# VH-VL binders against q96nh3r1119to1242: the designs that were tried, part 3

Target 1, 124 residues: q96nh3r1119to1242
Amino acid sequence: GIHPVYFCSTHYIEMLLKAELPLVFSAFHMSGFAPSQICLQWITQCFWNYLDWIEICHYIATCVFLGPDYQVYICIAVFKHLQQDILQHTQTQDLQVFLKEEALHGFRVSDYFEYMEILEQNYR

## First folded at step 1 (VH-VL)

Design t05 (framework fv_tafolecimab)
Fold by ESMFold2-Fast, scan of step 1:
Structure t05 (fold): chain C 124 residues (1-124), chain A 123 residues (1-123), chain B 106 residues (1-106)
Amino acid sequence: as target 1 above (124 residues)
Amino acid sequence: QLQLQESGPGLVKPSETLSLTCTVSGGSISSSSYYWSWIRQPPGKGLEWIGSIYHSGSTYYNPSLKSRVTISVDTSKNQFSLKLSSVTAADTAVYYCARETYYMRSSGYFDYWGQGTLVTVSS
Amino acid sequence: EIVLTQSPATLSLSPGERATLSCRASQSVSSNLAWYQQKPGQAPRLLIYGASTRATGIPARFSGSGSGTDFTLTISSLEPEDFAVYYCQQYNNWPTFGGGTKVEIK
């Protein structure tokens, strides 16, 4: 079905990314591509076409049971998962293509529960 | 510039507790991007990860050492510390503190290291 | 635990030569592999992380490759300061290090 679109602050996303993953934040800054832009794409689509259905179900369950802020924490967890790959993409077009070319197929929500719990404790 | 410095006794008697402190300067230990870690190296041998701590106090230990190791953090002093109990000659090593870039499940790589401090377990 | 096997144990070469160092994991570590350089009496220095990404300030002659279980560190042309011990380290699970490869002057 159709899921509600939760409000998500672009400034909150970028503040967390800058604090948590400063090298990733720097890579986006150098590329000229805003990390909040891709995060909002993921959130508004509930990761449709980015994650397998089982992982989409885990994403939805996490947000329903643990709160809407986990939309942001999952986005930061995705960047953590992709950190090494993102740091290798120095050009704007390379980074955009990489993030849109199914880079999330290997991402599992359960692998990052500990990381997201720490984010919640520090930023909630 | 970020610097890490180990301190503590260089000689510990068998059966006693080894205690070391790492002082972090030029950066905050309270960063959510990093864990803070202890790694050791016996003379002439390779590297062994001991454990890591997050600024919240959450700790992760090498399973082979878990029963003997305690790591603590003092964010007000920008320090973290290692206690290793019931030491034997096998615990003689250079002990390093390091900053760990977190990947997942408290596992990461180490981008800044202290100079290391030799701890000898002997009478 | 994940075991890392480094080969050869010792590599004897002259300045200007290419060095190729191997690291094999007992199970897949994806690209979650780092390489360190250690000189006598010094702390290890991070060279490579994510199997192939050079750390800040590391010269271009150092390159890493591989994924899964087989990884390689290559030094395209050895400088005098490159003669050291090199360790690989995985972080797909709690950190473990390889036994090291000593690159020594012939």
Scores: ipSAE 0.000, ipTM 0.528, lowest interface PAE 16.4, mean pLDDT 83

## First folded at step 4 (VH-VL)

Design e28 (framework fv_daratumumab)
Fold by ESMFold2-Fast, scan of step 4:
Structure e28 (fold): chain C 124 residues (1-124), chain A 121 residues (1-121), chain B 107 residues (1-107)
Amino acid sequence: as target 1 above (124 residues)
Amino acid sequence: EVQLLESGGGLVQPGGSLRLSCAVSGFTFSDYAMSWVRQAPGKGLEWVSAISGSGGKTYYADSVKGRFTISRDNSKNTLYLQMNSLRAEDTAVYFCAKSYRYGSYSYFDYWGQGTLVTVSS
Amino acid sequence: EIVLTQSPATLSLSPGERATLSCRASQSVSRYLAWYQQKPGQAPRLLIYDASNRATGIPARFSGSGSGTDFTLTISSLEPEDFAVYYCQQYSSWPLTFGQGTKVEIK
């Protein structure tokens, strides 16, 4: 079956996305594409083929040392990183291709530590 | 309608001080890191300083460490650069620049028009 | 610090020609490289970020490529408004650094 952590994470991700980035949540809703779908891929694959190897190492270290909830916080941080891009991709197919193939090439985990710490303080 | 407008530039003698301001509008100021980038007459771009959205983290080029202080007032949507112990080589147009992404100190999507600082006796 | 070397210093071309601008880093910057255009008396304008992504509103004739230490900005067919100075910038490590610029001028 679907691992419980992944199942809980997708629900939690959508809840946090709606609370923290309502315009991004609205954009996904309007496109008919669920943000939890791509987040599940990111988490399940440990961002393999999405992040540079050094950033994957930072992701794993963050989750190991700060706890599994950071799997969710980093997904929200990714959406915060991509907020302007997501709001400009109004077509469902274009948004899906962007998120799967291009979006994370410039994402740096360390740029979002402060943001993720704020998420932990507000939601834990 | 994102706008960045620098002010405070002018002529100052070596050893003097100036405070630059950058007034911003059209985005949530506290969400974005801001930088100062300068350009000496006829020369290329040089990054000077950066500050996080909260103001909790600051970074400086080695050429200005100990002399320049970057700060921000999020309640006034204003970025500052306090320049002390000015030298002739600090003569440049100073640009205020907005980081593209939340939390990113990397590349700049919006720039002010710049304010000229001339350090000369 | 990471030094960015742009070449050539000056590129003299006619409208309609292809421009190819190089930026080389002294050590790997991965994909963390942006390109800017600057016209006389104006602020720089973001063209390309993360080595190959075009910024909003930038015409399709501008493209970026490369990773690691070797990067290229290509303008497929020069328009009159494209004659300007172009800068690369890395954001892989502190301090942030710019190349010295390539001037694209009318032949």
Scores: ipSAE 0.038, ipTM 0.692, lowest interface PAE 6.3, mean pLDDT 86

Design f02 (framework fv_tafolecimab)
Fold by ESMFold2-Fast, scan of step 4:
Structure f02 (fold): chain C 124 residues (1-124), chain A 120 residues (1-120), chain B 106 residues (1-106)
Amino acid sequence: as target 1 above (124 residues)
Amino acid sequence: QLQLQESGPGLVKPSETLSLTCTVSGGSISSDSYYWSWIRQPPGKGLEWIGSIYYSGRTYYNPSLKSRVTISVDTSKNQFSLKLSSVTAADTAVYYCARYRSGSYYFDYWGQGTLVTVSS
Amino acid sequence: EIVLTQSPATLSLSPGERATLSCRASQSVRSYLAWYQQKPGQAPRLLIYDASNRATGIPARFSGSGSGTDFTLTISSLEPEDFAVYYCQQYNNWPTFGGGTKVEIK
């Protein structure tokens, strides 16, 4: 498993999302669906069945080379990618189905490297 | 290289349904990276987003127009279409189709636009 | 809805002059703002996205700046082909456009 020193805090995920994407955080809060729950599913599964194999390889390489905090930064990048889509899902079930069906199709890790670097600089 | 082209009747009578089709060439509508959109511009006025569609059939509509708008996609023809019901003179506009990348509703490619006049 | 207010409505300038166009949002749009150029009879053309990133093929004289509610498009030295209407558009919520600024020949 996950080594304790690299444990991803649900508090850290939600704190960072609230600070960086407050409208997305509010949408999750209103829906009653915790953003940390889906993030932990993505991280635990290494985005299996969510991202294409090539993008999964980029995810793993990014975390190995740049550090385990990038597990969280990639989740925030995914939410930035989906920001407008999330804001249009007003009900919990609709949001859950959206995030599990096709939300991550077309997400490219490389499109968000600069964004994640800024997150690392601002949040340690 | 990517081209979008609007087509459909340029004249629609009040209370009828406005129907337009956008044909995409030089790229596939079945891409999981992009959404396909309709935007309009009344003569001498600004731009208004109508709605967008993903190749799966998932749609997003401007709340102000949602009750009258239907957008559909035909991946076999590489086309997507707009239907706007119960039109009035206020719906007279140039109608554009356009593309955005998933996650950001800025429009990188536009069709040349087609004028639709609502008149008796 | 988020309302975008562009000012001035019209800028009358000569070639070689600097143009500064303003776009103000009714609430924060972060950096989720794009700028478009539209010439008569033509579709809008993307100039700037994410407030400051120049789109592919757009000349270096075009630059965008700002975040939150206050945004600026700058054309450092107007060329004849730059006389057009410019629109800002936000995408922090469902997309809305500003009313436009017409840059016309003095």
Scores: ipSAE 0.005, ipTM 0.591, lowest interface PAE 11.4, mean pLDDT 84

Design f13 (framework fv_tafolecimab)
Fold by ESMFold2-Fast, scan of step 4:
Structure f13 (fold): chain C 124 residues (1-124), chain A 120 residues (1-120), chain B 106 residues (1-106)
Amino acid sequence: as target 1 above (124 residues)
Amino acid sequence: QLQLQESGPGLVKPSETLSLTCTVSGGSISSDSYYWSWIRQPPGKGLEWIGSIYYSGRTYYNPSLKSRVTISVDTSKNQFSLKLSSVTAADTAVYYCARYRSGSYYFDYWGQGTLVTVSS
Amino acid sequence: EIVLTQSPATLSLSPGERATLSCRASQSVSSYLAWYQQKPGQAPRLLIYDASKRATGIPARFSGSGSGTDFTLTISSLEPEDFAVYYCQQYNNWPTFGGGTKVEIK
């Protein structure tokens, strides 16, 4: 089946994050900040103010052509991209500020197409 | 061609701070595509990642070394530097600078390495 | 941290023979594994990244395979210049290296 991102996405995002990036999942768990919360923020805003307009176009095109589950796979790709940063931000407030204000600068959707295809193959 | 070159004192006394600089030529440190790293190798042993820096000044450190390590970047000189405090004989190693591409975290270019000996 | 175990520690072979080097991770690193060659007195040289992709300028006799926890570097026919120490490195977490495999002349 198709996963409705808004109703199942919290559980789906956290399940995928735990399976793919267990140390990132643990860092969020230890901080008390839910990774699904920031992912839903990104998805609901279509990454507006987080990604450059060209990258927003790539995000939308990816979801339109490859399916709505790629909304979740892109979020996991972002966490893969930021893995080193997340593991260094041990304080909840600092991690939240970083993810909202700085983290997505320079993120390129095309750098993670291969990674997202592997996620789709493994989880769908 | 991109080249990385380490420089700094080859001898450091125990308890003092080890200080090295990496000069990048044939490419810009101010690129949003790359991170700049320090890796060391004690004589006859394997490789250990020390830490990395982005041109913005954002740093990532090996947790086992984090309390002693500071990495900084000087974009005007196309250089980045390592300071390792409170050194002991265990810090005797060849120190390499290297880079990795953002999102790819493997080291594609390395300096030739500089031996730093910790002795009195 | 993720620990990488390379085996054997030393591999003694003759030119023209096939070399097979193993790297095992303490937990899954997906395909985020690189291989390096290091000759005495020299910096490591990137050979393979993403478990199986050859770096620019690396001869076709070098190939990588594996995913998850078990990885292999294969040199199909050893040339004299291939006798060196080989390191694996994971990047699914902060970078860690294996202990190395020395490929030496029998």
Scores: ipSAE 0.007, ipTM 0.625, lowest interface PAE 10.1, mean pLDDT 84

Design f14 (framework fv_tafolecimab)
Fold by ESMFold2-Fast, scan of step 4:
Structure f14 (fold): chain C 124 residues (1-124), chain A 120 residues (1-120), chain B 106 residues (1-106)
Amino acid sequence: as target 1 above (124 residues)
Amino acid sequence: QLQLQESGPGLVKPSETLSLTCTVSGGSISSSSYYWSWIRQPPGKGLEWIGSIYYSGRTYYNPSLKSRVTISVDTSKNQFSLKLSSVTAADTAVYYCARYRSGSYYFDYWGQGTLVTVSS
Amino acid sequence: EIVLTQSPATLSLSPGERATLSCRASQSVSSYLAWYQQKPGQAPRLLIYGASNRATGIPARFSGSGSGTDFTLTISSLEPEDFAVYYCQQYNNWPTFGGGTKVEIK
């Protein structure tokens, strides 16, 4: 079983990903690798070892001031940032290594505020 | 102020490789906030995105062109380059370099464009 | 690939008239739509991003609206320098452009 909070977050992540980035959703589905699992890893670790320290601070501040749904919106923003990379990684193992070791380097939370505002507007 | 300038041969023979360079001045190409792109426009026709490169060297290509396109970056020269292989008359176009901001994928600065003719 | 259809292909108007340009997407692009102006022999110039936000330096007579699949660029009163080709571009996936609308003098 998964704790109810994480269970709800998992379904919300996959629902938003399917609606906003259907090709990314399909790529994960076809690879047999669940996007919600990597998102839960990011969220539970507060992006430690994924984002630079200043960006982790921006992540925490965003969630504190704008609400817990922004945990999900930031995950979708990451997938938007990586959309082309994900679509080019046809092998599951290569995609997993990419997402774990290099994909989030240089990601800036502030570059995606407009994108996340649109997500909030559309999904509340 | 930021300025982008295309350079390279204006004439390429069919089956050869088209090679262009974009020189960036007034700003650094090694910024994590921007992607650097190539866009083309055949005479009298619309715009077609060719591909983009991130400061890390990660590349993104138009699926219709991906088998023929290579984009590279040289941060020491503040330049990025396009190679398009196996050209035909259909590749005759004005080629633009442009940038977009991460998370806001519209092109805010453009080079003046350079005409490349495929003939002979 | 997301296909953008611009209509009309050509819009013939006089200075001082209102221009309304349409861009329709083959699937939803939310608000991830930009508009560009291109004059002969020049690079495209960004006018509008995020469907409705004017870029820096763009006159107030230019406005964008719409979301999802239907978008409009409006020029409230045409100036002589506004006679140009206009392109829409989506950025919900890899960038694609519409076929353009030529705004020409009647």
Scores: ipSAE 0.137, ipTM 0.734, lowest interface PAE 5.0, mean pLDDT 86

Design f19 (framework fv_tafolecimab)
Fold by ESMFold2-Fast, scan of step 4:
Structure f19 (fold): chain C 124 residues (1-124), chain A 120 residues (1-120), chain B 106 residues (1-106)
Amino acid sequence: as target 1 above (124 residues)
Amino acid sequence: QLQLQESGPGLVKPSETLSLTCTVSGGSISSDSYYWSWIRQPPGKGLEWIGSIYYSGRTYYNPSLKSRVTISVDTSKNQFSLKLSSVTAADTAVYYCARYRSGDYYFDYWGQGTLVTVSS
Amino acid sequence: EIVLTQSPATLSLSPGERATLSCRASQSVKSYLAWYQQKPGQAPRLLIYDASNRATGIPARFSGSGSGTDFTLTISSLEPEDFAVYYCQQYNNWPTFGGGTKVEIK
């Protein structure tokens, strides 16, 4: 199984987001909504109710075969996918609702595999 | 093969609304993998991104143009459209439609472009 | 907004020569940088994405390099069809384009 260490994952998520997507990190910081909060919800639920069954299977397989850091890399890939949306949501409440209820419709794990491999090369 | 084609009036009067349509053929606009965009190029100048739309109707606009721009999508016609209000001579440009893959905002397919002149 | 500065504005070269085009960003864009070629009367054509990856069908004489704020497009040996305007574009934020470099025949 996948056993996330939440302390290390939270710090790692924030560090990677700041390094890779500084404008997204800034938007979250300005909103007062920590990006680690939504990432931990995604990870804890294995994206249940966020991704369809096939994509959840791809997420689990990726983490099992490539290691637990891919939990974080997939979260960063999601933020990469949603970068323009996140920058456009000006209210904290709107951003939270968007990320929890609709944002991951259309996200495909396989679309970001090269991106995640580059993250692994640069940060491991 | 995927093709994008712009259409609409080539001449618009100052203060009026510029309206263009992009027709997509050889592929579906209802794809969750792509965003559909408008980019313009004034004569002798560089390229400026205007905005983009997802098949759900979700839009992103260039902040400098946001107050004047509306982009809409019609999935039944496989088309998306640009409306730019309150035009001036500065809006004279070749207008392109283009697509980018969700998450990677570089433009892989472009229409041929259509010149719109703003003049009385 | 992230501003891209391309230099030089114009390169006057002969077929067979090497062209080196520069694109500098006002802040880091990581590797999220693309290059386009535009011929008169035509739409831009994607050449390079992610700073160094050639798009499908692009000849090997085109190469991209750089990361962060400094990027280069190199054409190792100019063919007649390569005389065009070249634009860089960043996508680390809202898409923005450079002012272009015109590669013209001497």
Scores: ipSAE 0.007, ipTM 0.656, lowest interface PAE 9.0, mean pLDDT 85

Design f22 (framework fv_tafolecimab)
Fold by ESMFold2-Fast, scan of step 4:
Structure f22 (fold): chain C 124 residues (1-124), chain A 120 residues (1-120), chain B 106 residues (1-106)
Amino acid sequence: as target 1 above (124 residues)
Amino acid sequence: QLQLQESGPGLVKPSETLSLTCTVSGGSISSSSYYWSWIRQPPGKGLEWIGSIYYSGRTYYNPSLKSRVTISVDTSKNQFSLKLSSVTAADTAVYYCARYRSGSYYFDYWGQGTLVTVSS
Amino acid sequence: EIVLTQSPATLSLSPGERATLSCRASQSVSYYLAWYQQKPGQAPRLLIYDASNRATGIPARFSGSGSGTDFTLTISSLEPEDFAVYYCQQYNNWPTFGGGTKVEIK
């Protein structure tokens, strides 16, 4: 089965998403696609094939220097970045394809440092 | 300071294509943090969002206008453009370009607006 | 689409008075609501975002409140430059604007 650490991260991601981005959470719920599923895929692959190499390096550096919980905060930051895009993808299949193949092109970790620090303050 | 400026013909004939350009100065359009948008306002009426573009070329359109709207971006000129096809008198409006932060479609910077009249 | 209804359509007041403007959404927009001020011949100017946060450079007399479907913009004491049209805008879905409230001199 799923390692306990990943199970805990999955639950934590859903709790934070519901609290911080309730409309994104609602959109996923209505689509029938779990946001934790895509986050788990991003985390387990270290965003390989989702982020550009330089952004993967920034992701790794952030987690090394600020702590492993930033894996979760970066996932929430990605959803914040894509909030309006997600709200416009009303069908499950379209949302899944968007998030896996298109959505993270152009995401920059540095644009969301302040946002993630606020998440850490509120949810640590 | 960031400034947005609309340009293009002020008169368009019915059935033709309305074409406008927004020039961005004091900041880069090639920013992952922002989307660039077109909003219109018919005389004496309220505001209507037309669509938005990301510097990568990804677009989002108002569903009521989607079949007629094309938005494009030219990062080398720091510009983005609107084409609205098959215009009618109902498309007469002041057209604004505006910016919003990724993740939140509130518009923090606006161009001054340009009046486009659809008339023969 | 989410429909925003602003009331009243026109608010006639004198300088120094408090202005209270309402915006109601046809379905919940959480706190994803912005307020704009528009003067004749000018582009709209952002006043408030996320229902209650003042934009940069906006005076403290402007305040926003509300969540879900019911939102209020308050101007605590009207200055001469505050007489304008005010629009609310939601961004819980693709953006839509209210019909506007005109604040005019009595």
Scores: ipSAE 0.006, ipTM 0.603, lowest interface PAE 10.2, mean pLDDT 84

Design f23 (framework fv_tafolecimab)
Fold by ESMFold2-Fast, scan of step 4:
Structure f23 (fold): chain C 124 residues (1-124), chain A 120 residues (1-120), chain B 106 residues (1-106)
Amino acid sequence: as target 1 above (124 residues)
Amino acid sequence: QLQLQESGPGLVKPSETLSLTCTVSGGSISSDSYYWSWIRQPPGKGLEWIGSIYYSGRTYYNPSLKSRVTISVDTSKNQFSLKLSSVTAADTAVYYCARYRSGDYYFDYWGQGTLVTVSS
Amino acid sequence: EIVLTQSPATLSLSPGERATLSCRASQSVRSYLAWYQQKPGQAPRLLIYDASKRATGIPARFSGSGSGTDFTLTISSLEPEDFAVYYCQQYNYWPTFGGGTKVEIK
């Protein structure tokens, strides 16, 4: 058979987002759209259709060498990257469309290594 | 070297629309790594962020100004522009254009600023 | 909005002295705090970002510290060109600036 796929807890994702980016968390709460849902979509698809191939390779390498929790830390880094975008999407429909359909242009995994290292230090 | 330069009328009448353009040289406005912003400073006072734009046309506005502000981008001319409608004397300020990197919302490069006076 | 309060409003010092400037936020901004220098008739110049990182080309006499709600900019030994207005800016939310601290010659 196939091995079961374990993703980081939805509780862990939302706890980290609330602690690190409380205004982003509040924007999701106001919109009625759960941030864990988009994170799980990104993780499940390995950011296919969201990041270019080189950045997908960086994502995979980061998770392989630094551990599976980096799946979550990269999602939090993406939310930091999109913070102002998210805070401007006050209507539920607009936020969902933006996050599900728009590519993550300008996001580079290497730009957030220091940020993710701090997340690991604080939450590991 | 990257340079930003503001241009536009230095005097605007009350109730009219203030219109400014920022020309970017030494770098591409079409870069997916940067947002382009307008910031103002009334004489003798502090700085106020007006709004920002991405090369795709995506905009972010200060909520206090959102109903009066439009920012647009012209990637073919390497320019972005500010329109502020229904101006009053309170809109008299030096207007700066500035850049920030996606995810890092501090301003690393600024234009020299242009004074816009609102008076009859 | 997040309100930034800078103190003192004016700091009168002589060249060679140490300057310590304070910026306090109305709510936590983590380490998402930048400092700018503005000389008369000029645009602001980025000095410090992420509370403590010096921008490219900024002399080592400038240092930043703090996190959460309490931040400090220190100039270890004032040079003549350092007499200017200094602004803090947070980016944990929509960008807001402090009211500025003027560092002037005694």
Scores: ipSAE 0.081, ipTM 0.737, lowest interface PAE 6.1, mean pLDDT 86

